# Ledger of designs, part 2: VH-VL binders against Histidine kinase CKI1 (CKI1)

Target 1, 134 residues: Histidine kinase CKI1 (CKI1), of Arabidopsis thaliana (Mouse-ear cress) (o22267r987to1120)
Amino acid sequence: RVLVVDDNFISRKVATGKLKKMGVSEVEQCDSGKEALRLVTEGLTQREEQGSVDKLPFDYIFMDCQMPEMDGYEATREIRKVEKSYGVRTPIIAVSGHDPGSEEARETIQAGMDAFLDKSLNQLANVIREIESK

## First folded at step 4 (VH-VL; framework fv_recaticimab)

Design a5D (from r8d with heavy chain Y101D)
Fold by ESMFold2-Fast, scan of step 4:
Structure a5D (fold): chain C 134 residues (1-134), chain A 122 residues (1-122), chain B 112 residues (1-112)
Amino acid sequence: as target 1 above (134 residues)
Amino acid sequence: QVQLVQSGAEVKKPGASVKVSCKASGYTFTSYYMHWVRQAPGQGLEWMGYINPSGGSTKYHQNFKDRVTMTRDTSISTAYMELSRLRSDDTAVYYCARELDSGEYYDAFDIWGQGTTVTVSS
Amino acid sequence: DIVMSQSPSSLSASVGDRVTITCKSSQSVLYSSDNKNYLAWYQQKPGKSPKLLIYWASTRESGVPDRFSGSGSGTDFTLTISSLQPEDFATYYCQQYYDYPTFGQGTKLEIK
C-alpha cells in the first residue's frame, strides 16, 4: 500500500501510473498534507485497535514538498509526531521539481523524510530499492 | 477476453435510489481503476467518479458527491454505483469503464460496459 | 473543470470522403514534464457504448483502422477520417484526462 500526496492532479496521476507499472496495485492518493496526516493517523489508530501484526497503514509515502497550507515538510513533521506514540516509522520520500542542494537536503532530513525523488520520477525504482536495502 | 457486464435496466420513482453493478472478467480486477460515466437521452457523456478496486478509495465529481456511493466486491470482481435521491434529470444510460491499459494510469477508457438504462419517472 | 468544445455539432458526408472534427480545451492539456497531450477520441454508435479510437491525441488504439488519425497539441485537436466507410457513421467525442475527465458535446456524422 502506497500513499501519493500531491496537490497537483496531473503529478499525482503520473506518479500513480509509474507505481502501478512497477507492480504496486494498492495506491491511495490525496491532495493535501492535512489529508495525508489524517489518513496516516486513522490507519495507525485502526491497526492498534485491531491488534494488527502489520502496524503501518502504508509501506511508503511519496510526499510533494510544495503544497498550500500544510507543505510536505510540515506534514512529515506532524506524521512523525503521531508515529512516536506507536513506535513506528513509515518511509517518506520527498518529491520535488528540483534536485536538492545541500540546504534542501538538510531540510528534508530535518523534517524526518527518508529520501528525495525528482518529480520526473526517473529514479523511482532506485529510490525504493535503496530504502528496502536499509 | 476482457469485458465489463452491467446489471439490467431500472425504472425508479423520484426520491428513490438505484444501485448499478459492473462485473469484470478477463483481467486482474484490482489492477485498474473503475470509472462511472452517464449519458442522458440525446446528450453527451458525463464523468461521475471512480473507485480504486484495490484499496476501495473513491473520487466523485462535485455534482454527484452528495448522492453517489461507489463500492466494489473483490471476491466477485464487481463494482457498484449507487445514486440516491433520484430526480427526473437522472434518467440516463450509466456506464462503467476501465482506465486505459497503456502501462501507466490514465483516466481514458479502453473497455466499457454495455450500459444500464435508468429511467426516473412517476 | 476543463471545458471541451467540439465543432461541428453535426456534419453530412458521403462514403469515400475525408472528414475532420475539431475539439478545443479551455486550457492546455499538454503536460510539459512528459510532453504528452492528455486527449482521447471515442466513437459511439446508436444504442452502443463508446469505443476508444485515439489516446495521447495521436496514438491509435489497437484494432482501430488506420483511416482514423488524431492531431493537434495544447488546446486545439482534430480527428480525421480519410476515405469514410459506411460503418463510420456515428457520434464522435473528444475527452481530456489532464484533470478529472470531461468530454466534448459530440459530433454526429450523418450520411448525405
Scores: ipSAE 0.060, ipTM 0.691, lowest interface PAE 6.0, mean pLDDT 86

Design a5F (from r8d with heavy chain Y101F)
Fold by ESMFold2-Fast, scan of step 4:
Structure a5F (fold): chain C 134 residues (1-134), chain A 122 residues (1-122), chain B 112 residues (1-112)
Amino acid sequence: as target 1 above (134 residues)
Amino acid sequence: QVQLVQSGAEVKKPGASVKVSCKASGYTFTSYYMHWVRQAPGQGLEWMGYINPSGGSTKYHQNFKDRVTMTRDTSISTAYMELSRLRSDDTAVYYCARELFSGEYYDAFDIWGQGTTVTVSS
Amino acid sequence: DIVMSQSPSSLSASVGDRVTITCKSSQSVLYSSDNKNYLAWYQQKPGKSPKLLIYWASTRESGVPDRFSGSGSGTDFTLTISSLQPEDFATYYCQQYYDYPTFGQGTKLEIK
């Protein structure tokens, strides 16, 4: 189960297609950092209430860095605060339209993200492999 | 053979709700997004929203957001579209349509239901 | 919403004629990362559901006759029927899927 967060419809559509091509059968989408925070929070609450503590609401979250109101960095920080109270951590992958220079890589780590991926998604398989090797 | 079969025609009074069903067969129901499109008499096509049958997530067009609910039942491969607080200008043929997935890309609507005529009159 | 405009709104033609229908989008539907135009064409006969003819602006759907072809890029698109057959009299719609779907107003192809 994967969550794709991006305020741009075509970006979400393309990301979903590439994930399904890689064998991901369950892809959920949302268009804001605020909605991503809500979905994760509700998923964790339901998980706790049902006693299903061995399975996270999402296996991966692909988070666009640049979104209006609550950007991907702020959304990630807020998600990490909620997750701390449940003792869990979901892999969050930063997605950006710019080449990942050292400064942007630093910002993703400081926000609590686990990896970086440019919007072309050319490195999607490599990023998943990198996260799974941890 | 891929098919989408919709429920029969409905006649409703203003203020009522209508729920249209769309039963899928011949493919893996949860692998393709299901869209709803309507067409008023003599008019063009208007997109209303979609549902991802896998997780049940939905997206509605702004014009329908407050009145439409899209759901599905994976055990019988059926999608539903409920439109509430009906007005006379909701009189239309309502279609379900499958979004084509060609391996990596989402394309267009390759399979359509036969349509459900909804008439709203006092 | 991306606005789709078709021309003409209607046209009359005879069997064997070459017919051209035009579609314009209010913004580009070409996505640079994919190098694809998110544009489709549908045929609708009275009392029937729309039928997909063309997707990605120029890719013909399986089972659609060779006389149907799509061309164009960005904001300007054309559907051509090279030699009109009796079964081709219908209404034709273009549709963008670059953003949430929107359709042109339709072009009614009538027998002369």
Scores: ipSAE 0.215, ipTM 0.758, lowest interface PAE 4.9, mean pLDDT 87

Design a5H (from r8d with heavy chain Y101H)
Fold by ESMFold2-Fast, scan of step 4:
Structure a5H (fold): chain C 134 residues (1-134), chain A 122 residues (1-122), chain B 112 residues (1-112)
Amino acid sequence: as target 1 above (134 residues)
Amino acid sequence: QVQLVQSGAEVKKPGASVKVSCKASGYTFTSYYMHWVRQAPGQGLEWMGYINPSGGSTKYHQNFKDRVTMTRDTSISTAYMELSRLRSDDTAVYYCARELHSGEYYDAFDIWGQGTTVTVSS
Amino acid sequence: DIVMSQSPSSLSASVGDRVTITCKSSQSVLYSSDNKNYLAWYQQKPGKSPKLLIYWASTRESGVPDRFSGSGSGTDFTLTISSLQPEDFATYYCQQYYDYPTFGQGTKLEIK
């Protein structure tokens, strides 16, 4: 179960295609940070109410850093706040055109994201492997 | 062998709702997004929205988002499109279409249902 | 929405003719990251559902005769039928999938 968050339709489509090619059959999309926050919050609440063994609504979230209104940094911070009450942490992967060493990349770490992936998605398999090896 | 089979023609009065079904066979239903496209008599094709049959997430075109609901039932590999508050200009053939799974990309439609004619008249 | 414009709206041609249909998008449908044009072409015969002919502007769908070819990049695209056959009478639509899908208004091809 993966959530792809990006306000750009083509970016969501490319990410979804690459994920499905890798064998991920359950890919959900949304086009704003506010929608991502709502989907995660509702999923966590629903699973808690149902007493589900699997507490996470998504195994991974691919979060575009730059979106209007609630950007990826703000959405991630709010998701982390909600997750603390449930005792869980979803891997959130920043999707950005910025290098990991830039000032904006530092904001990604400070917001609570777990990894970086450039918009070309060429390193997608390597990023997933690093997260799964933890 | 890959097929989308839609429900039969509907005749409705203005203000009613219509629910069209689309049954998939010959492939893994949850692996491909399902889109809905309509065509008014003598007119071109108009995209309405999609559903991801895996998780059930949807995206609707702005023109329909207040009146359309897309759902699916994975146990019978069937997608549904319900359009409410019907108007005479909703008279059209409604198609379900499978997103092309050509590797990394989607949104061209490689398999189409046969279409469901919906007539809205007083 | 990205607006798709086709020309001509209708065309009459004879069997054996070379036919070209053009499609223009209101903004580029070329994605710089993968260098792909998010553009498809469909054929629709009377009373039938559309059939995918071309995707990625120039890739023929499996089973589509090689007389059909697509070309172009960015905002200007062409569908060519090199030698018209009787079964090619139909309406042809271009479709962009760079953003949420939109279709051209269609080109009706009538043959004698």
Scores: ipSAE 0.008, ipTM 0.596, lowest interface PAE 11.8, mean pLDDT 85

Design a5S (from r8d with heavy chain Y101S)
Fold by ESMFold2-Fast, scan of step 4:
Structure a5S (fold): chain C 134 residues (1-134), chain A 122 residues (1-122), chain B 112 residues (1-112)
Amino acid sequence: as target 1 above (134 residues)
Amino acid sequence: QVQLVQSGAEVKKPGASVKVSCKASGYTFTSYYMHWVRQAPGQGLEWMGYINPSGGSTKYHQNFKDRVTMTRDTSISTAYMELSRLRSDDTAVYYCARELSSGEYYDAFDIWGQGTTVTVSS
Amino acid sequence: DIVMSQSPSSLSASVGDRVTITCKSSQSVLYSSDNKNYLAWYQQKPGKSPKLLIYWASTRESGVPDRFSGSGSGTDFTLTISSLQPEDFATYYCQQYYDYPTFGQGTKLEIK
């Protein structure tokens, strides 16, 4: 299961399509950091209450860095706070229209994101392969 | 053969609710987003929202957000659209429609249900 | 919402004619990253559900006759029927899927 978070509809759509072409059949979408936080929190709670062996509601999260209200960095920090009580960590991949500058790169690391991917998604297969090898 | 079969026509009074069903067959129900589109008599097509049958997540158009609820039952491959507090201008044919094939993204609508006529009259 | 505008609202043509229907979007539906136009065309016959004809502005859906073709980019699109057949009597709709879906108001094609 993959979660794609981006306030821009076309960006979410393209990411979803590329994931499906790579064999990912279960792709969830949402358009805000607040909604991403809600989906992860509810998924963790539900799986714990059901006694699920797999505690992660999503195998990967693709998180747009720049979104109104709660941006990707803040959404990631909040998700990490919730995950501490469950003892889990979901791979979160930063998605941006440009390579992160020095300030943005620092913010990506400090927020707790695991990788970076530009919005063209040309490196999508390489990023997935790298995460799965770890 | 891929098919979407909808429930039969309904006649409702203003203020009532209507729940339309859409039963899918011939494909993996959870692999495709299901959309709802309506068409008032002699008018064009209006998108209402979608549901992802896998996780049950929904997105509603702002015009319907306060009155529409979309759900699904994966055990019988059926999607539902409930519209509450009906008005006379809700009189329309309501369609369910599948996104393009698995392996493509949420996209244009390749398979449509036959439509359910909902008439709201006093 | 992206507003879709079609022209003409209706037209009448003879069997064998070449017919062009136009569609304009209030903002571009071309995504620069994949160079695709997120634009579809549907055919709706009286009393029937819509049928997908074209997606990606110019890709024909499986089973659609080759007399149907789509063209255009950005904000301006056309659907062409190169040699009208009697079964082409229908209303045609364009739809953008660059954002949440919106449809044009439709073009009624009446065959003489």
Scores: ipSAE 0.113, ipTM 0.724, lowest interface PAE 5.7, mean pLDDT 85

Design a6E (from r8d with heavy chain S102E)
Fold by ESMFold2-Fast, scan of step 4:
Order: sequence, then structure tokens, then C-alpha cells
Structure a6E (fold): chain C 134 residues (1-134), chain A 122 residues (1-122), chain B 112 residues (1-112)
Amino acid sequence: as target 1 above (134 residues)
Amino acid sequence: QVQLVQSGAEVKKPGASVKVSCKASGYTFTSYYMHWVRQAPGQGLEWMGYINPSGGSTKYHQNFKDRVTMTRDTSISTAYMELSRLRSDDTAVYYCARELYEGEYYDAFDIWGQGTTVTVSS
Amino acid sequence: DIVMSQSPSSLSASVGDRVTITCKSSQSVLYSSDNKNYLAWYQQKPGKSPKLLIYWASTRESGVPDRFSGSGSGTDFTLTISSLQPEDFATYYCQQYYDYPTFGQGTKLEIK
């Protein structure tokens, strides 16, 4: 189960299509950092109620860095706060546009993200392989 | 050479099912998604769905979701498309097609099967 | 679905002519992050399978003659054949792969 977070409708669909082509059977989408936080929080609450400690709500989260209101960095920080109370950590992959800044890598790490992927998604399979090897 | 060879023409009655095969050769079968596209007589091309031959995962177009099943047999590098509850408007040429690879896989199609004519008569 | 519309539905031209076929998408197929147009063109001869001519709106597939060229961006695309040859008698289709694949209705080219 994967969550794709991007305020741009078409970016979400392209990412979802690529993930499904790679064999990901369950892809959930949302269009804001606030909704991503809500979905993770609800999933963790439900998981605890069911006693399903062996399965996270999402195996991976692909988080667009630049979104209005709550950006991907802020959403990630808030998700990490919630996860700390449950003793879990979901891999969160930063997704950025074609013009990344010099401070992008630092902000990605500081927010608690696990990897970085450009929006062309050319490195999608390699990023997933890298995370799974950790 | 890279080739997709499909099964022969079929004539079916309304309500029947048809299963079309597509045998791949000349490349690693499990490395490329296999798509199915149909074309009714005198009409354009209509995408039906795909299968990932490696894991067997599928995606079907909304119009076919309740009637189509795509499978594969990796031991003989063959993909299958089964369409059930056939109607006269399912009369078409059915193609299998391989996705394009340009450093990443895309839903454009560089290699096509020769097509399988399915006629539904009542 | 993204709807693809082609014009004209058919045309006739003489060998040596320059012809253009237009394709419009109901929404942009330009992905701003990689600056690529997810648009392909196919040629289909009577009784044969489609053949990929162009992908990324303007990249020619290996083995395709240079008289075929693609142009356009976003929602408006053109396939141009700079000097028609007899073997170019065919129906031409545009296809988007920005979302799940959809095709235009086709343009039938009759060579005089």
C-alpha cells in the first residue's frame, strides 16, 4: 500500500500509474500535506485498535516537497511526531520539481525524509530498491 | 528479433467467452508490461488494460473491468486476454503490444502482435 | 479519460506534397517536472498492426524516415510528412500516455 501526496492532479496520476506498473496493487492519493497527515494518523489509530502491529497503514509515502498551506517538509515533520507515539517509521520519499535548490537535501534530511526523487520519476525503481536494502 | 505472435481468429456466439494468446520472443518476457488494445471494424484503437508479466499484476480500463481477465505463463513467455459475456459490439481485432523503454517504461507501444480477429455473431 | 481529437478525419494528397495532421488533447499532456509531452504517433496500413512513428511528441522511433516529424506542446500537436511517398498511404493515430492510454479517432491519408 502506497500513499502519493501531490497537490497537482496530473502529477499524482503519473506517479500512481508508474507505481501500479511496478506491481503496487494499492495506491492511495491525496492532494495536500494536511490530508496526508490525517490519513496516516487515522491509519495508525485503526492499526492500534485492530492489534495489527505487523503491518503499517502505508509501506511507502511519496511526498511532493512544494504544496500550498502545509508543504511536504512540514507534513513530514508532523507525521514523524505522530509516528513517534506509535513507535513506527514509514519510509517517506521526497518528490521535487526539476529546479531543486542548494538547501533541498538538507531540508529533506532535517524534516525526516528517507530519500529524494525528482518528479520525472526516472529513478523510482532505484529509490525503492535502496530503501528496501536499508 | 523481437516478436509477438497471437492466436488465430475466433467466431463466438453472444454470451460466450474468448481467450486470446500472445507469445513473446526475442526479449526478456518478464521485463516489459504487456498491453491489450482492440480495434472494431472501421474504427479506431481502444486500450483495454495491461499485465506485468513478472508479478502478474493487472490494470483494466473501466469499460472492461467486469469482463476482462489478463494472465500470463512465464514458462512459455505467453500472455492471455480473456473477455467474457461477449456482445456483438465486441467484434474487433485484438492486439497485444509491448510498452516502450527509454530508460524507464512508458505506455507507448513499440512492438505489436499481428492481431486476432474476434467475430461475435447472433 | 483524456480525450484525443484529430483533424482532418481524412485527406487526399499527391506524392511529393507536404501534409499535416493535427491532434488536440482535452487537457495538457506536458509534464512540467520533466518538460516532456507524453504524446505518440502511429501509422497503420490496411490489414496491418499499428507502427510507432514518434514518441515524446517529436522523437522519431528507430528506422522511421526523417520526412516524418512531430511538433507541438501541451494540448496541440502536429504530425508532418514533408514529402509524401506512395508507401505513406495509411491511417495515422495520436496517443497520449500522460494518464492511461487514449487514442485519437484517426486520420486516413489517401495518396493520389
Scores: ipSAE 0.007, ipTM 0.593, lowest interface PAE 11.2, mean pLDDT 85

Design a6G (from r8d with heavy chain S102G)
Fold by ESMFold2-Fast, scan of step 4:
Structure a6G (fold): chain C 134 residues (1-134), chain A 122 residues (1-122), chain B 112 residues (1-112)
Amino acid sequence: as target 1 above (134 residues)
Amino acid sequence: QVQLVQSGAEVKKPGASVKVSCKASGYTFTSYYMHWVRQAPGQGLEWMGYINPSGGSTKYHQNFKDRVTMTRDTSISTAYMELSRLRSDDTAVYYCARELYGGEYYDAFDIWGQGTTVTVSS
Amino acid sequence: DIVMSQSPSSLSASVGDRVTITCKSSQSVLYSSDNKNYLAWYQQKPGKSPKLLIYWASTRESGVPDRFSGSGSGTDFTLTISSLQPEDFATYYCQQYYDYPTFGQGTKLEIK
């Protein structure tokens, strides 16, 4: 189950299509960091209440770094705070139109993101492979 | 064969609610977003919103967001669109239509329901 | 919302005529990363649901006769029917799917 977070409709659409072509059947979308935080929090609460073996509501989250109100970095930090109380960690992949310079790479790590992916999504398969190797 | 079959025509009074169903068959229901589009008599097509049948997430057009609710039941491959506080200008044919996100093919509405006529009159 | 404008609003033609319908978007529907125009054309006959004719601005849907063709890029698009047939008298709509879907107001094709 994958969550794609991006305030831009076409970006979410293209990412969803590429994931489905890779065999990901369940792709959920949302258009804000605040909504992503809500979906993760509610999913974690529901699975705990049900006593689910699989505690993670999503296997991966693709998080756009640049969004209004709550950006991807802030959303990731808030998700990490919630996850600490459940003892889990969802792979969160940063998606950006800018290749990270030293400062942006540092911000990605400091926020708690696990990988970086350019909005062209040319490296999507490589990023998934790297995350799965862990 | 792939098809979308909608519920029958409805006649409602102003202030009432209407709930239209759209039953999918011939494909994996959760793999395609379901959109709702309406058409007033003699007018063009107006997009209302969509639902992702997999997770149930929705997006509504600003003009409908305070009155529309889209849901689905994956056990029977059926999507629903409920419009509340009906006005006479809600008189229209309501269509469901599927869209495949992000593919080079099927990014348009390739399959449409037959339409449900909703008449709102005093 | 991206605004879609069609011209003409209606036209009269005879069987065998070449018919051209134009569609303009208020902003580009060309996505630079995949070089695709997120634009579709639909045909609607009275009392029937719309039928997809063209997607990606110029790709013909399966089962659609080759007399139908789409062209254009960015903000200006054209649907052409090379030799009009009796069953082609209908209303035609363009639609963008670059952002949340919006439709042109429609072009009604009538018998002369």
Scores: ipSAE 0.007, ipTM 0.647, lowest interface PAE 8.9, mean pLDDT 85

Design a6P (from r8d with heavy chain S102P)
Fold by ESMFold2-Fast, scan of step 4:
Structure a6P (fold): chain C 134 residues (1-134), chain A 122 residues (1-122), chain B 112 residues (1-112)
Amino acid sequence: as target 1 above (134 residues)
Amino acid sequence: QVQLVQSGAEVKKPGASVKVSCKASGYTFTSYYMHWVRQAPGQGLEWMGYINPSGGSTKYHQNFKDRVTMTRDTSISTAYMELSRLRSDDTAVYYCARELYPGEYYDAFDIWGQGTTVTVSS
Amino acid sequence: DIVMSQSPSSLSASVGDRVTITCKSSQSVLYSSDNKNYLAWYQQKPGKSPKLLIYWASTRESGVPDRFSGSGSGTDFTLTISSLQPEDFATYYCQQYYDYPTFGQGTKLEIK
């Protein structure tokens, strides 16, 4: 189950298409950091109430770094606060149009993100493999 | 009749920018993504990127993303591709091309513009 | 990126001949979810835009003569012209659209 967070419809469409090609059938989408926080929070609450062994509502979250209102960095920090109370950590992958050497790449780590992925998504399969091996 | 008509040939100096237009007719402009493909003299085809004419969102190939800007004007069913900081190896025929099926992320191209020759020389 | 390799680079043939052009992708372009091969073939005549002939490896575009056929799956694809006509002398390109589009280097079909 994967969540794709991006305020741009086409970016969500491209990411969803690539994930489907890799065999991911359950792809949820949302267009804001605030909505991502809501979906994760509600998912965690629901799983706890059901006594679920699998406590994660999503296996991975692809988070666009730049969004209006609540950006990807702030959304990640807020998600991490909520997750701390549940004792879980969802892999959050930063998605950005900036090169890995940019200031934004450094910010992804500080916000609590687990990996960085260029918007071209050329490294998508490699990033997923690295996270799964972790 | 479905048709894409591009602007005329351009001659530019290194460092300049070029903006190519592509006017669509005979179909609903906003329903199909518009792609840009170039072809250097005697060489093969190279994909540059696409624009969704409905929302205006774009996807560029890594080789071009620092220099290319794709836009559209829905009131005149026209797409634009601007390439900046031109080099001599940007000399090519630039094509706009329509995706085969609306809603596919990447696609084959069923309708092509006639091409715009861009020559970059001192 | 997915690299497309065509063979031969050029081919000389006569009207009425059966012509075969091959295309190989560096990775499979078969999409497991819909069981389709994301592979197209184009014809380009000198000074003209490419023209779509075949998509999904074997589906002929509207108006394309029956003498053109595509076959193959996964990484290995073939374009066949069963009885070559004078108007068929052109350069042919394969293209994958499984990921961001990439094209083969082209096969120039020349009159003998």
Scores: ipSAE 0.000, ipTM 0.514, lowest interface PAE 17.0, mean pLDDT 84

Design a6T (from r8d with heavy chain S102T)
Fold by ESMFold2-Fast, scan of step 4:
Structure a6T (fold): chain C 134 residues (1-134), chain A 122 residues (1-122), chain B 112 residues (1-112)
Amino acid sequence: as target 1 above (134 residues)
Amino acid sequence: QVQLVQSGAEVKKPGASVKVSCKASGYTFTSYYMHWVRQAPGQGLEWMGYINPSGGSTKYHQNFKDRVTMTRDTSISTAYMELSRLRSDDTAVYYCARELYTGEYYDAFDIWGQGTTVTVSS
Amino acid sequence: DIVMSQSPSSLSASVGDRVTITCKSSQSVLYSSDNKNYLAWYQQKPGKSPKLLIYWASTRESGVPDRFSGSGSGTDFTLTISSLQPEDFATYYCQQYYDYPTFGQGTKLEIK
């Protein structure tokens, strides 16, 4: 199960379509960092209450870095704080429309994100393969 | 060198608001979250919340969320904390503090402002 | 919130003494994924801001004298000053950063 977080409807639709073409059957979408935090928090709470062996509500999260109010970096930091109490870590992949540069790459790591992917999504398959191999 | 310099002491009446400033220098202001911590006379430290200076997003502790507003001005590398509807028990030293970096950012504090004394009395 | 409890509330000691301060958290601050304890210690002198002494329960901040050491894991932590110096008379606070920050109530170290 995959969560796509992007405040732009067309960007979410395109990413979802590419994921489904790659065989990802369960793709959930949301349009803000706050909503992503809510979905992860509620999913973790429900799985803990059920005593689930699979504690992760999502296998991956694709997080747009630039969103109004709560950006992708802050959403990731908040998700990481919630996850500590559950003893889990969801792979979170940064998605950005511009060259990451050294400062943005640093911010990606510092926020607790696991990978970077540009909005062209050319490396989508490679990023997923790397995460799955870990 | 890395410094956080805060505004001067304030004396306010109950019901008023106070706005404390914190000017950062010696590092990239937008790279570190800015936290606010207060200390009542003779008491311990109490975390109030933080602001992300890059996007301006905030997180407030439950005890302050209805009265506190944190903002920043990136053009002058300054963070602000405004506390409204002041009560006598808001009398405290208010600190701004920078989050710790050890490969990732954490809510421990390596650099602190000198503190701003706020006295609330009639 | 994670509640932090410090003991003792105050301690009287002499220069050259070994002193220990204890901090207990209401739940574990050890994160199994990175095997780190999300615990810091601060020193505060009268009229001054707190100064970070130790993070990750046992890592000394740059410039902090080696007479300061931190130990412990999970819920029980100790700050030790091996040979107390005159400048060490201060109030000491533990802080967890596993969840949103909370501090112990402080231990005031006073001259005997």
Scores: ipSAE 0.008, ipTM 0.645, lowest interface PAE 10.5, mean pLDDT 87

Design a7D (from r8d with heavy chain G103D)
Fold by ESMFold2-Fast, scan of step 4:
Structure a7D (fold): chain C 134 residues (1-134), chain A 122 residues (1-122), chain B 112 residues (1-112)
Amino acid sequence: as target 1 above (134 residues)
Amino acid sequence: QVQLVQSGAEVKKPGASVKVSCKASGYTFTSYYMHWVRQAPGQGLEWMGYINPSGGSTKYHQNFKDRVTMTRDTSISTAYMELSRLRSDDTAVYYCARELYSDEYYDAFDIWGQGTTVTVSS
Amino acid sequence: DIVMSQSPSSLSASVGDRVTITCKSSQSVLYSSDNKNYLAWYQQKPGKSPKLLIYWASTRESGVPDRFSGSGSGTDFTLTISSLQPEDFATYYCQQYYDYPTFGQGTKLEIK
């Protein structure tokens, strides 16, 4: 189960298509950091209430760094706060239109993100393989 | 043979709800998003929304968001579209359609159901 | 929503004619990252569901005769039918899939 978070419709659509082509059967989408936070929070609550063995609502999240209102960094920080209460951690991959500079790398780490992916998605297969191998 | 077969015509009174079904066969139901498109008599095509049959996630057009619910039953490869609080201007042919797979998935539609005529009149 | 405008609303033609239908989008449907135009064309006959003819502005769907061709980029697109056949008299719709799907109002192709 993957969550793709990006306020740009075509970027979400392309990412979703590539993920499905690579064999990811459950791809959920949302267009804001606030919606991502809501989906994760509600998913964690539901799984706890059901006594589910698998407590994570998503296996990983692709988070666009730049979004209006709540950006990807802020959304990630808020998700991490909620996850502390449940004792879990979802892999969150930063998605950006630029290669990480020192500023972007630092922001990504400080927000609690686990990896970086350029919006060209050329490294998508490699990032997924890394997540699946862990 | 890849096919989408829809339920039969419905006649409803204003204020009622209608639920249209779309049964898929000949492909893996959960691998393709299912869209709903309607067409009023003598008018063009209007997109209503989609459902991802795998996870059940949905996206509705703003014009329908308060009245439409899309669901699916994976055990019988069937998608449903329910429209509530019907008005006379909801009279239309309602289609289910499968997203295109070329190299990746896209909201163009290669397979369509035959259509379900919904007439709303008192 | 991206607004799609088709012209003409109807046209009359004879078997063997070359017919061109135009579609314009209110904003570009060309995605710079993959250099693809997110535009499709459909044929619809009375009482029948639409049939996909063209996707990616110019890629013909399997089984569609080669007399159908699509062209254009960005905001301006055309569907051309060379040497019109009797079975081609129908209504044609363009559709963008760059954003949530929207359709043109249709062009009715009638026998002259």
Scores: ipSAE 0.131, ipTM 0.739, lowest interface PAE 5.3, mean pLDDT 87

